# VHH binders against q84jc2, part 194

Target 1, 232 residues: q84jc2
Amino acid sequence: MSKMRNLVEEKFLEFYESWVIQLELYLHQLLIAHNNNTMSETELRHLISKLTTHHKAYYTAKWAAIREDVLAFFGSVWLNPLENACSWLTGWKPSMVFRMVDRLRKSRVVLVEAQVKKLEELRVKTKFDEQKIEREMERYQVAMADRKMVELARLGCHVGGESVMVVEAAVRGLSMGLEKMVKAADCVRLKTLKGILDILTPPQCVEFLAAAATFQVQLRRWGNRRHYVTHS
Below, E stands for the ipSAE of ESMFold2; O stands for the ipSAE of OpenDDE; V2 stands for 0.75 times the mean of E and O plus 0.25 times the DockQ between their complexes.

## First folded at step 12 (VHH)

Design ld34 (framework vhh_8fcz_2; at its last look DockQ between E and O 0.13; V2 from the best seeds 0.00; counts 0 for: pae O 10.3 > 2, placed apart)
Fold by ESMFold2, look of step 13:
Structure ld34 (fold): chain B 232 residues (1-232), chain A 126 residues (1-126)
Amino acid sequence: as target 1 above (232 residues)
Amino acid sequence: QVQLVESGGGLVQPGGSLRLSCAASGFTFSDYAMNWVRQPPGKGLEWVSGISGSGGQTTYTDSVEGRFTIIRDNDKKMVYLQMTSLKTEDTAVYYCARFPYSELWEYLQTGSFDYEGQGTQVTVSS
């Protein structure tokens, strides 16, 4: 039951550090593009594609890693405590991304009524999918707690070869169930992101992606500075 | 105070090479990713290339990939842009830039980029 840092955690830590640094470089590109009225739609779509490809690469790496150790993604060593505190099922909460969309309503590139309607429909769908996952997570946790209590009572906290095997099987079952829930949450995240980018115009997509990346970079900077701040 | 000083621009023929330099002072240089941006005649500001604080990661706009190399020297507090196979389309004023973390939301809200230096002119013509 003790948390042990393994090679999977170390490998993903190295990946994530590189990934977030690359996100910052893309953020700078997005910030410049945001102020360039002479960029073609093709140029903007290429930049948007770089960002979506970058996010897809994150999930590809994550899904490979959770096959090995999904528990590493609950209280991740590659995130600071502030980043971990903001996590919902190992990532950003899908419904909360609409705060970045709400920022667009106050921007220079205003949303037309048709876009606002589609975004509201997407927000409602996203919240519904999110709540469905939360209900399934609750059922899973209740069932696993019940199963865990029965196994602990039967074993009486004794350690032996057969008892170790039963505990390992229970932990593996828990991990498989959590892996499914994390992937379901990630699918909602990806569907929500794609839905937003499909509704927005290319300049609006650049602003949205810049806002989202700015939030991630700032959250990391604030949390990391707290790590190195000494209090007298 | 923070200063970024660009140099190394000039007039060059198509296919030629040029190396831009940027001297930085007034901040902890290695803490910041550095960028090259450019403004072609009659166009808005274009992002060209970026390099992470450690120098371990670089990214380039599509039109310069394979032709330009961004390099930094944290000991000398310098960033460079090594340019080869220059084209007429590369004609622009080139600026080096950083984005202070405390100002990221301001940049996003205003939609304006403030240059910290005067830039260096690169002209590619026959």
Scores: ipSAE 0.697, ipTM 0.898, lowest interface PAE 1.2, mean pLDDT 84
Fold by OpenDDE, look of step 13:
Structure ld34 (fold): chain B 232 residues (1-232), chain A 126 residues (1-126)
Amino acid sequence: as target 1 above (232 residues)
Amino acid sequence: QVQLVESGGGLVQPGGSLRLSCAASGFTFSDYAMNWVRQPPGKGLEWVSGISGSGGQTTYTDSVEGRFTIIRDNDKKMVYLQMTSLKTEDTAVYYCARFPYSELWEYLQTGSFDYEGQGTQVTVSS
C-alpha cells in the first residue's frame, strides 16, 4: 500500500513500530508465565501491570496524535489492510474481547459463578456503550453528508473562495467530532480491559492478555504476509 | 533468501564493552524492525533490543537499558548493538532477528528457535 504520509503519520508509525516490538516481548513473557506456573502472584501482577502500562502508553501517544490529526487514524498507515479492516473507530472493538474470554472459559480456565456474572454485566455495559458511540458517530457522518454534500462535491471544481472555506469549516467540525468519538471509543476499550482484569485472577489475566496479544500480533503477521508490508 | 549474519562477539571481562554487528540481506531492510535477541546457556530465548524500520525508535529490555545501544544503517543494511558495562549475566549467543511471533511461538512450543543467523557468542567472565 502506497500512501502519502504526513508528519503525524510518520511519527506515529515510528512509535507504533517500537510499541509493537515491546508488545511482542510482553507476549513472550505472558506465554512463558502461562506455560510455566512457577511465577508467584506478585510476579504475575507485576507482569499484568507492565502490560496495562504499555497499553496506556499507546493511548497516551494516540491521543496526542489525534489532537493534531485525527484523520490519520481513519486510514492508519502503520497498520496493514487486514488490521485496518478489523478496526472499529481506529481500534479494536471492545465487545470483541468477550469472545476471547468465552474461549478461555471453554478451555482450562474455570470461572466461578461470581466472575461469570460480573463478566456478563460488563459485556452488556460494553455493548451499550459501543452502541451509544456508534449512534453518535452516525450523527456526525450524516450531518456532514446532508448539509455539506454539495460543497464537498464542488470542491473539485472550485479550489478557492467561500465554498472552500465552508468545506474546510465543515471538515474541521467533523474532525472535532471524530476526535471526540475516537477518544470515547478508547475510553470504552480501556474500561473494558480494566473491567475484565479486575474480574479475573492473576493467572487468568495472564492467559487473557496472552490471548489478546496473540490475536493482535498474529493479525499483524497475517496481514503483513499477505500484503508484503512492514513487519516488526 | 533472508540472511542475517552476526559478528562482533567475544570474551570480555565484566565492565567491558563489545559491539555486535548484523549484516542483513534478502529482504527490504528498512521495512522491518530489527531486533537483538540472546540465548544464555541453558536458558530460553530472551529479547534484548529492538529498533524501528527507520531507526527512529529504539527499545530495550530492562536489564540492558542504559548499557546497550541499538543502531541501524539502512544504506548498509546493518544493525549494531553497542554493549557497555557488560555483566556475567549478559553471556549468551546473540542473534539478530526480525522478531516474528511465529518463530517465538515455535520456540516456546518446541524449545528451538529457527533464527536466520548463526549468532555470535558473547562471554563475559573475569
Scores: ipSAE 0.006, ipTM 0.303, lowest interface PAE 10.3, mean pLDDT 84
Fold by ESMFold2-Fast, scan of step 12:
Formats: structure tokens, C-alpha cells, sequence
Structure ld34 (fold): chain B 232 residues (1-232), chain A 126 residues (1-126)
């Protein structure tokens, strides 16, 4: 029997497709701005603000959607298989963003020693916060195998009203636990993004945001074309 | 061979209007967002406006918002920039641009951008 998409999946698919198209347009603006040494700091800050507002809009929409159906975000229908394979708790792994930061260390825009120190401190804190969430996810997975869950699975074999209600309550509880973990992961993502942007100068912020958007757009394109990356 | 050919520039009085055109060939036009970029005298390259491959989404730099409109005709492989209420600050060479997915990372690393077209000169003066 065919599975129909629920309203949450359809609504977020429409939102996400539009959001990614807008991200690509902002990326083109960032690429040009990155190579323009005559832009004022005010102009650069306005562009950075457009990107941060765009990312905040994503999390606003995501948190509304996970409140209704968090499971839609595990193996999301709006992501291609490559994007899903690269996901950590329904999104980018926060520490991976420091690979884009490492690019700035070798770029034309030189990082000063004080910035390098603050970025390393932020990287360590981000990894620590990730590990805490990974431990919570492990506990969640172990809880699936405990005696109470085994008993609920057995009760799910009975069609009686009391058994159905108990199973439904348990599923709602599990969904609430996943929602809490996804929100915790997203909070680490937002703190990491804000932390990096607070440390970087406006030209460095533009380069960082351009690198991050380039990777996101490229990953989507590669997955949609079903090409294998044959890299050395 | 990829080609972008810009036209429609000229001399116009402040407050006037011009429509720029860009004719594209040599690639699957609807697969690419298209952009208008300008270089004013004594300044670097400035991004002006962009339009998605379908034409469903547009974005503008703050200084032209409400004055310029970007549109495309995928059947004709054309991008247009309708400019109204022109100001002396809009004086620049205007280029039609695309950013091929295969070149995004190279462009970001080198900053090297070869114009696919010759551009079209817009001069706003009395």
C-alpha cells in the first residue's frame, strides 16, 4: 500500500524548496561581495544580517514542524539520499562548520591570533556540547530495548482500546523525547553559528557564509544528480 | 560554447528608465539562477539582482529595491533588468552573470571571475 505524505511533510517540503532557492540567490550576492574591496562595513553587515535572518527563519519553521511531527525530520522527504546520509540529528553536525573556518586560516583574509584562539575555544565547547547530545541519543536508543518498551510492543499486538491508548501515549512520549533532542542539537548549531560570526570581521563573515552556502548547495546538487564523488 | 550577450544600456537623465537584456546560449538556461552585476567607476563589482531558474524567486540589493525588476523568459533564454527612477549612483557597466555549480568553490577560493559577456554601459547624467 502506498504511503501518502502527511500535511507536515508537504508543508515543510514546500517551505524547504523555497528556502534553498533563496539561499542560492544569497550565495551569489555573497560571492560578489566577497570579491569587492570597496564595500562599506555597513553594507557588509546588512548582507550578513540577511543571511542570519534566513537561517533563523529555517529554525522557526523547523521547530513549528517538529512540534507536530518530529519523525518527519528523520529520513526527510525534502532531502535527497546524500543530504540525509550527511545529517546528524536532522541537520548539519555543528563541529563540521569549523572545516569552513579552517578555510579562512588559509584564505586571502588573514585571521589574527586573538581570533584563532577564540575560534579554538568555541570549537572545543561545540564538540563538548555535541558529545552531551550524542550520549542522550544513546540513552534514548537503549531505552527502546528496556522492559517497559518490550511490554508496550507486546500490548501493541492486541486491538483492545486500553492497549491502543497505552501504545499511543508511549509513542507521543517518545516523540517528545526526540523533539527535545533535536531542539538541543539546533541550539548548539545556532550558538556555534552566532559564536563564529561574533568572532569574525564582516569580510570574514561574508567568506564564511559563502563557503557554508556553497557546500550546502553543492551537496544538494550532487545528490540530485546521483553522481558518485570519485576523489583521489 | 557558453555565451551571455548584454544590451540595452545608454545615456539617460536622472529619474529616467532603461531595460537591459541578456541573451543566453550554450547551456540549459532554466537550470541556472541568473544575476545582474555592475561595476561603477572607481569601485569593485557589485551584485544588483538575482532570479531563480524558474523565475519564481527574485532578490535585490537594498539600493535598487523597488526601482529595479528582474525577469526572465526561459523559452527565449533571456534575462531582463527593468530600471526605473535611475540615479547618478546607478552609472556602471552592467553584466549578466551565472555561477556554474562546478565553479562555485574555485570562484570562492580565487576571486577570479571572467565575464561571459562584454557588459552594457549605463550612464545616468544630465
Amino acid sequence: as target 1 above (232 residues)
Amino acid sequence: QVQLVESGGGLVQPGGSLRLSCAASGFTFSDYAMNWVRQPPGKGLEWVSGISGSGGQTTYTDSVEGRFTIIRDNDKKMVYLQMTSLKTEDTAVYYCARFPYSELWEYLQTGSFDYEGQGTQVTVSS
Scores: ipSAE 0.737, ipTM 0.911, lowest interface PAE 1.1, mean pLDDT 86
ESMFold2 (binder alone), look of step 13: mean pLDDT 86; pTM 0.879

Design ld35 (framework vhh_8fcz_2)
Fold by ESMFold2-Fast, scan of step 12:
Structure ld35 (fold): chain B 232 residues (1-232), chain A 126 residues (1-126)
Amino acid sequence: as target 1 above (232 residues)
Amino acid sequence: QVQLVESGGGLVQPGGSLRLSCAASGFTFSDYAMNWVRQPPGKGLEWVSGISGSGGQTTYTDSVEGRFTIIRDNDKKMVYLQMTSLKTEDTAVYYCARFPYSELWEYLTKGSFDYEGQGTQVTVSS
């Protein structure tokens, strides 16, 4: 029901606003930590753990919401249009984070050759996993366009007041397959994040997490300052 | 011009309490999260606590959690740090800080931070 979908959207909007505000506070902590060469490895690991726990909390909430209404995550109301335009299967594209990793090669906390090799191997693996999911999505889209689904949509548009119910039933048929694909994409995201953090030293992890959070916060800010011009 | 003026520091015994204040001017205060950061003798800047623009969310570094409370009064353009159960390790110059969206990437890439305020000295003896 549209009413139930609106409730899921409102609840996740409340969660997401709080989650992003907390991410910004963690970003400020990361920026200060990045500029402090006197922090112990233990202190840095605690901060990194705080950020990884925060990201895991996002996926816990997301997967609960997706069970109720996965379509809410395609064109999310808690994201501005710029954030939505940059989404790949309801979130960040895993291979894109390696652009932020590449910046570490020119930063204050430089990567050694062994780390560069491991990160390149992880990048290739991540790209391969992305392509597997993209092929699965293509198969899903083809299945949705099969003759039986087209006939149901055509019948729903033609047969009086039953058209809305037939179309709604057809759309609901998408949910299970989309849930599977979104969760698969999120698993690649989590594996990629864990893989990067496992390769990097604690100071490099802090810089990487700070760069990722900075991009996320600034992308949101840029999109939120967009102006609308509309006629009557 | 942006101004942040810290006050309330002093000398206190271990286990004591102090309340720090920060008066802000020159920007839309409620649009910014505010932070307390400190610099112990011979060490770099350490982030202590942060509070969202609305005051609805707070975060603390592990070493002060349960002992310090950050609060803000947007009408008065003030942020406070209530410190209890003070330890010798809390001895530092305390700064009030904000991070403008336009400068986030610069802080990350240049590896430097400029203080907007003068700071307030907290000394926890013996």
Scores: ipSAE 0.724, ipTM 0.899, lowest interface PAE 1.2, mean pLDDT 84

Design ld36 (framework vhh_8fcz_2)
Fold by ESMFold2-Fast, scan of step 12:
Structure ld36 (fold): chain B 232 residues (1-232), chain A 126 residues (1-126)
Amino acid sequence: as target 1 above (232 residues)
Amino acid sequence: QVQLVESGGGLVQPGGSLRLSCAASGFTFSDYAMNWVRQPPGKGLEWVSGISGSGGQTTYTDSVEGRFTIIRDNDKKMVYLQMTSLKTEDTAVYYCARFPYSELWEYLTVGSFDYEGQGTQVTVSS
C-alpha cells in the first residue's frame, strides 16, 4: 500500500473494502440458500437479483473512477499482490468462469444437454471477444514503442512549459485509450455473467454465484495473510 | 474450541417483540461476520441476517427487513437479534452461525452446516 495515494485511489479503496464485506454477507446467504431445497423459485430469483445488483454497483463505481484515473486500476492499491497477480485487464478473465462452471457440474450441479450446448456456444463467443481485446492491448503496447512516443519521453527530461504541455497531452491520450479498453473488457465480463445466469436454473445460479464468491473471498483472505513478500 | 450459545427465545403473540442473544467463544470474534439463521417447522434452514466483523454493515432477508435488527458487541463477544412486529411465519428455531474461511468450500460441496449451539425456539401464536 502507498502513503502517496491520490483521491481516486483513497475513495475507491474505501468503496472496495465495503463492497467486499457486503459480498461476504451475500455469500453466507447464498450458502444457506444452496442447502435449502424448500425455497421457492421466486425467493431464489430474488437472491440472484441481489447479487447481480451488487456486481452492477461495482462496475458503476469502477467506471466513474476510471474516468478520473484509469491508471489507478493497473496495480490497484485496494487489491493485495495475489489478487493483482490474478487480474486480466483490471479484473477477472472472462473465460475463466467456464472452468468454474465445469468444475461445479461434477459436484451437485445437474446440467441438461441443452444447457451444456448453450454454455459451449457462450464459451466460444466469450473467448473470441477476449482475444479481440487482447489484440487491442498488444497494439497499444506496440504504440508505446513508436518513434513519436520515444521522442515525447525524451522531451519529458527537459523542464519547460512547451515540453511539459506536450507530455501532459500524450499522457492524457494514453489514459483515454486505456479507459476504452478497460470498459470493453468489463462489457465482456458483464455479458459473460448475464449469459451464464440466463442459461442456468435458479438453484444452479445460486451454486455458481456461491462458488464465485467463495473463490474471491478466499483468494483475498489468503493474500492478506501472507506476511512476507520479496521486492523485485 | 469454538462455541456459540443462543438464548432469548420464547412464546409471543403476533406483533410482539423478542431479543435473541448469542455468546461466542474460542475465536477472534471481530475477525468474522456473524449470522442468524432459522429453521421453521417442516422447512430447511433459512438465512435471516448477517453483520460484518466490525458491525459496520448489516444485511437482512426481505421478509424481516425493517422488523429485525442485528447488533454485535465485540468487547462482550455477543451477537443480538432484536425482533419486532413478529409474525406467525417467524416461528422457528434460531441459530447463530459463523462460516470459517477454511471451510467455505466444504460448506458448498458437502452441503452441511454444523452448529455448535442448540438454538433458541421462537413461537409466534395467538
Scores: ipSAE 0.696, ipTM 0.892, lowest interface PAE 1.3, mean pLDDT 85

Design ld37 (framework vhh_8fcz_2)
Fold by ESMFold2-Fast, scan of step 12:
Structure ld37 (fold): chain B 232 residues (1-232), chain A 126 residues (1-126)
Amino acid sequence: as target 1 above (232 residues)
Amino acid sequence: QVQLVESGGGLVQPGGSLRLSCAASGFTFSDYAMNWVRQPPGKGLEWVSGISGSGGQTTYTDSVEGRFTIIRDNDKKMVYLQMTSLKTEDTAVYYCARFPYSELWEYLTRGSFDYEGQGTQVTVSS
């Protein structure tokens, strides 16, 4: 009996592939906009809004999907092994985006002192929230190793109607805990992204979003290239 | 060996139509999204439209949405930009562009672009 994709996995794979293709097209627009100093503030804000809406669409789709099957997001079938290896609680690690922010300190559109201070405050808050979630995940994992969970795992290895019911109840409980944790992590991601964009000027937002999208597109391309042809 | 050759530009009256063509060679055409980018006189480079490698997805800048259509023919290794309802502000040199994955960081950090094509001039004037 092979492990097959369920309906949630199939639907989200279709969604994600289209979402990433659209992200690449937006990236090309961002790269050109980044080098065009004749764009109005209104034009830049519309482009930033396009990217913000695109990311919002991802989280809307993700939260609908995790309500049905959160486990699909751990070791996802729509991500290549490299993308999965770089994942933190089913997505990007919030503190890592400040590496993209650090690029702005070297750009020709220099950050003013007030922005530097606000970004540092946001970085500290983000790292604190991130560590809080990591501690919750650790407690969750430790709880899985207790004697009752070991007994439940043993029971789940035996065929029988009653055994199946007990295992299903346990899996539902585990899934509910993971769903809460994933949503908490996504909330930190969204607050971090919004916070950065609220602090930055429109040209700086374009550069930041272009850097983030470049990394995401490159990571996917590099991972996929390694798996195009495999010989044993 | 990589070449992008634009054609189809010219002088056209406001409200008119024009089709630009881009012939590609020297790379696996269907692996790359293709873009149309323009430079109006005295202004910076503007992204106009993009199309995915398969042709299944397209995106347009707001000012040309509904007026321009980007299409590709992967068998012929061609990208087209069908322009309708042309305005004087559409006057620019139009470039066909791809962004190699290996150079995305260079495009972002260098602040300048080297195009593989020479461009084609579109002038919208009475």
Scores: ipSAE 0.731, ipTM 0.904, lowest interface PAE 1.1, mean pLDDT 85

Design ld38 (framework vhh_8fcz_2)
Fold by ESMFold2-Fast, scan of step 12:
Structure ld38 (fold): chain B 232 residues (1-232), chain A 126 residues (1-126)
Amino acid sequence: as target 1 above (232 residues)
Amino acid sequence: QVQLVESGGGLVQPGGSLRLSCAASGFTFSDYAMNWVRQPPGKGLEWVSGISGSGGQTTYTDSVEGRFTIIRDNDKKMVYLQMTSLKTEDTAVYYCARFPYSELWEYLTQGSFDYEGQGTQVTVSS
């Protein structure tokens, strides 16, 4: 599976680098739009649609890749060490986006009480769904410590066709379980994004998407620049 | 000192064409995406087009898609906007812009945008 894993990593690296470059271009469009109070609702909605389509393209590519090698996403070669350190089940932690939502309450784009209530309800639901996945991950880790898995790990230390086949079958089973959990986590991410965008007005959606993209681009830049450039 | 110098604007009839140029200096040009933004009379700044640092990726606002083409020459430190099928609504001051990575959050949180260049006037009228 090593050869298949390498191919998945190479293909997704090429995809991700292009995807992030395009995200930065969309971010520049969002920043200008955020600072222009003369844009029509139709223009804003179309820009929001470009961003949501871009994010959907990411999950389409990701889900195709994890069907072939989900483990590539737990030590992603297309992410720098800082990005990897900030990952929760192969992506952003859903509840963390509400920190960006909290910024909207203190920015120039004011939220009305009805929106604040709906966002709080969504935050609670997102946290609940997130915790369900965390409990599933805990069960997965506990299952790894059971007697059968410990015995399998011992077999992996011995040479022989039978032990190699048993280890390979176990790894395949583990990969299937991880794929299911990653898809569940991604579903929470997508539902959280959709929920936020459904609650916010078009100008607020633009600010939210700009904040999210700024954080993503900045995190990548910071990780890539750790020891190589001085911020002036 | 970062400098962006726009040129190529002028008066043109509807359906006409213009090529805008932007000469960049004072930074590593190929490390930055470059953008064209415009300010029509009575409107705020609107984003028109962007091009990645390598030139491999471009994007456009819907109103200019298929009519405008953004190109860059990293050796000459130039970015261009080829404009065709010009409309009266394209009348604006056009600015060449970059977004420094260190200032992205400030642009968002301060609610301000400072263009880098002097701009070039495009007037589409008979």
Scores: ipSAE 0.727, ipTM 0.901, lowest interface PAE 1.1, mean pLDDT 85

Design ld39 (framework vhh_8fcz_2)
Fold by ESMFold2-Fast, scan of step 12:
Structure ld39 (fold): chain B 232 residues (1-232), chain A 126 residues (1-126)
Amino acid sequence: as target 1 above (232 residues)
Amino acid sequence: QVQLVESGGGLVQPGGSLRLSCAASGFTFSDYAMNWVRQPPGKGLEWVSGISGSGGQTTYTDSVEGRFTIIRDNDKKMVYLQMTSLKTEDTAVYYCARFPYSELWEYLTHGSFDYEGQGTQVTVSS
């Protein structure tokens, strides 16, 4: 088990480090594109497609990994302490992404009234979906504190022979429950991103994706610096 | 003092090749991804290619993929752009660019940054 868990964590750490490096390269392309008013709609849509494909690759890898070990995503070894502190159900909180959208109201390419209305409708729906998942997580936490789970934890402390199988089954059940919730949260994330990109014009999509990627890259760098200074 | 100095531009016929160089100083070179960007006549800045700090990952804009290669030498603090099968549409001033993390929001907000070189002119014509 510990050997298998170590392999999952090591493989995803390798994947994630490469994925973030590639995100930074795409961010640089987005920043240049954002300052260029002569790019065609086709060129901008292609760039947006590269970013959406990159994000889809992350969730493909993540869902494969959580099938093997979902607990690795709670307090992940590939994230620094600041990134882990900012996580909501193993990733970014969907409603918070609208902070990046709010920036577009002060951008060089202003939102029209129809877009503002659609974005507010999407924000409300995103918060609703988010709160539904939060209620499921609360129910999961209550179930974890249930007498039955407490007894299984007790049994685990005296594990010998037959007791091992009961504890392993309980842990597997808990992991499956967490996996379902993480996937539900990721579906809200993907739906929110797609919704925003469908509402925005290509130049606005580039600005939005650039803002989101900037935040993600900076958060990682700030956390790495703080951890290094603290540890050294 | 951060400095980026480009060289290697010139006049070349369609189908020709050029190698651009960028000498960097004033920062820990291997900690930063480096980029080549260009400004064609009558257009804004276009991102051409990027390379990670280690050199392990590269990315290209579609119009140059397969024709251009970005390379870096961290010991020499150099980044290069090897251009082959040049087209008239590749005519531009080429800049070496670095995006410092502390100034990403400044660039996004104001559309300008101080960490690009003076540029080198590439002209592809007969």
Scores: ipSAE 0.672, ipTM 0.878, lowest interface PAE 1.5, mean pLDDT 85

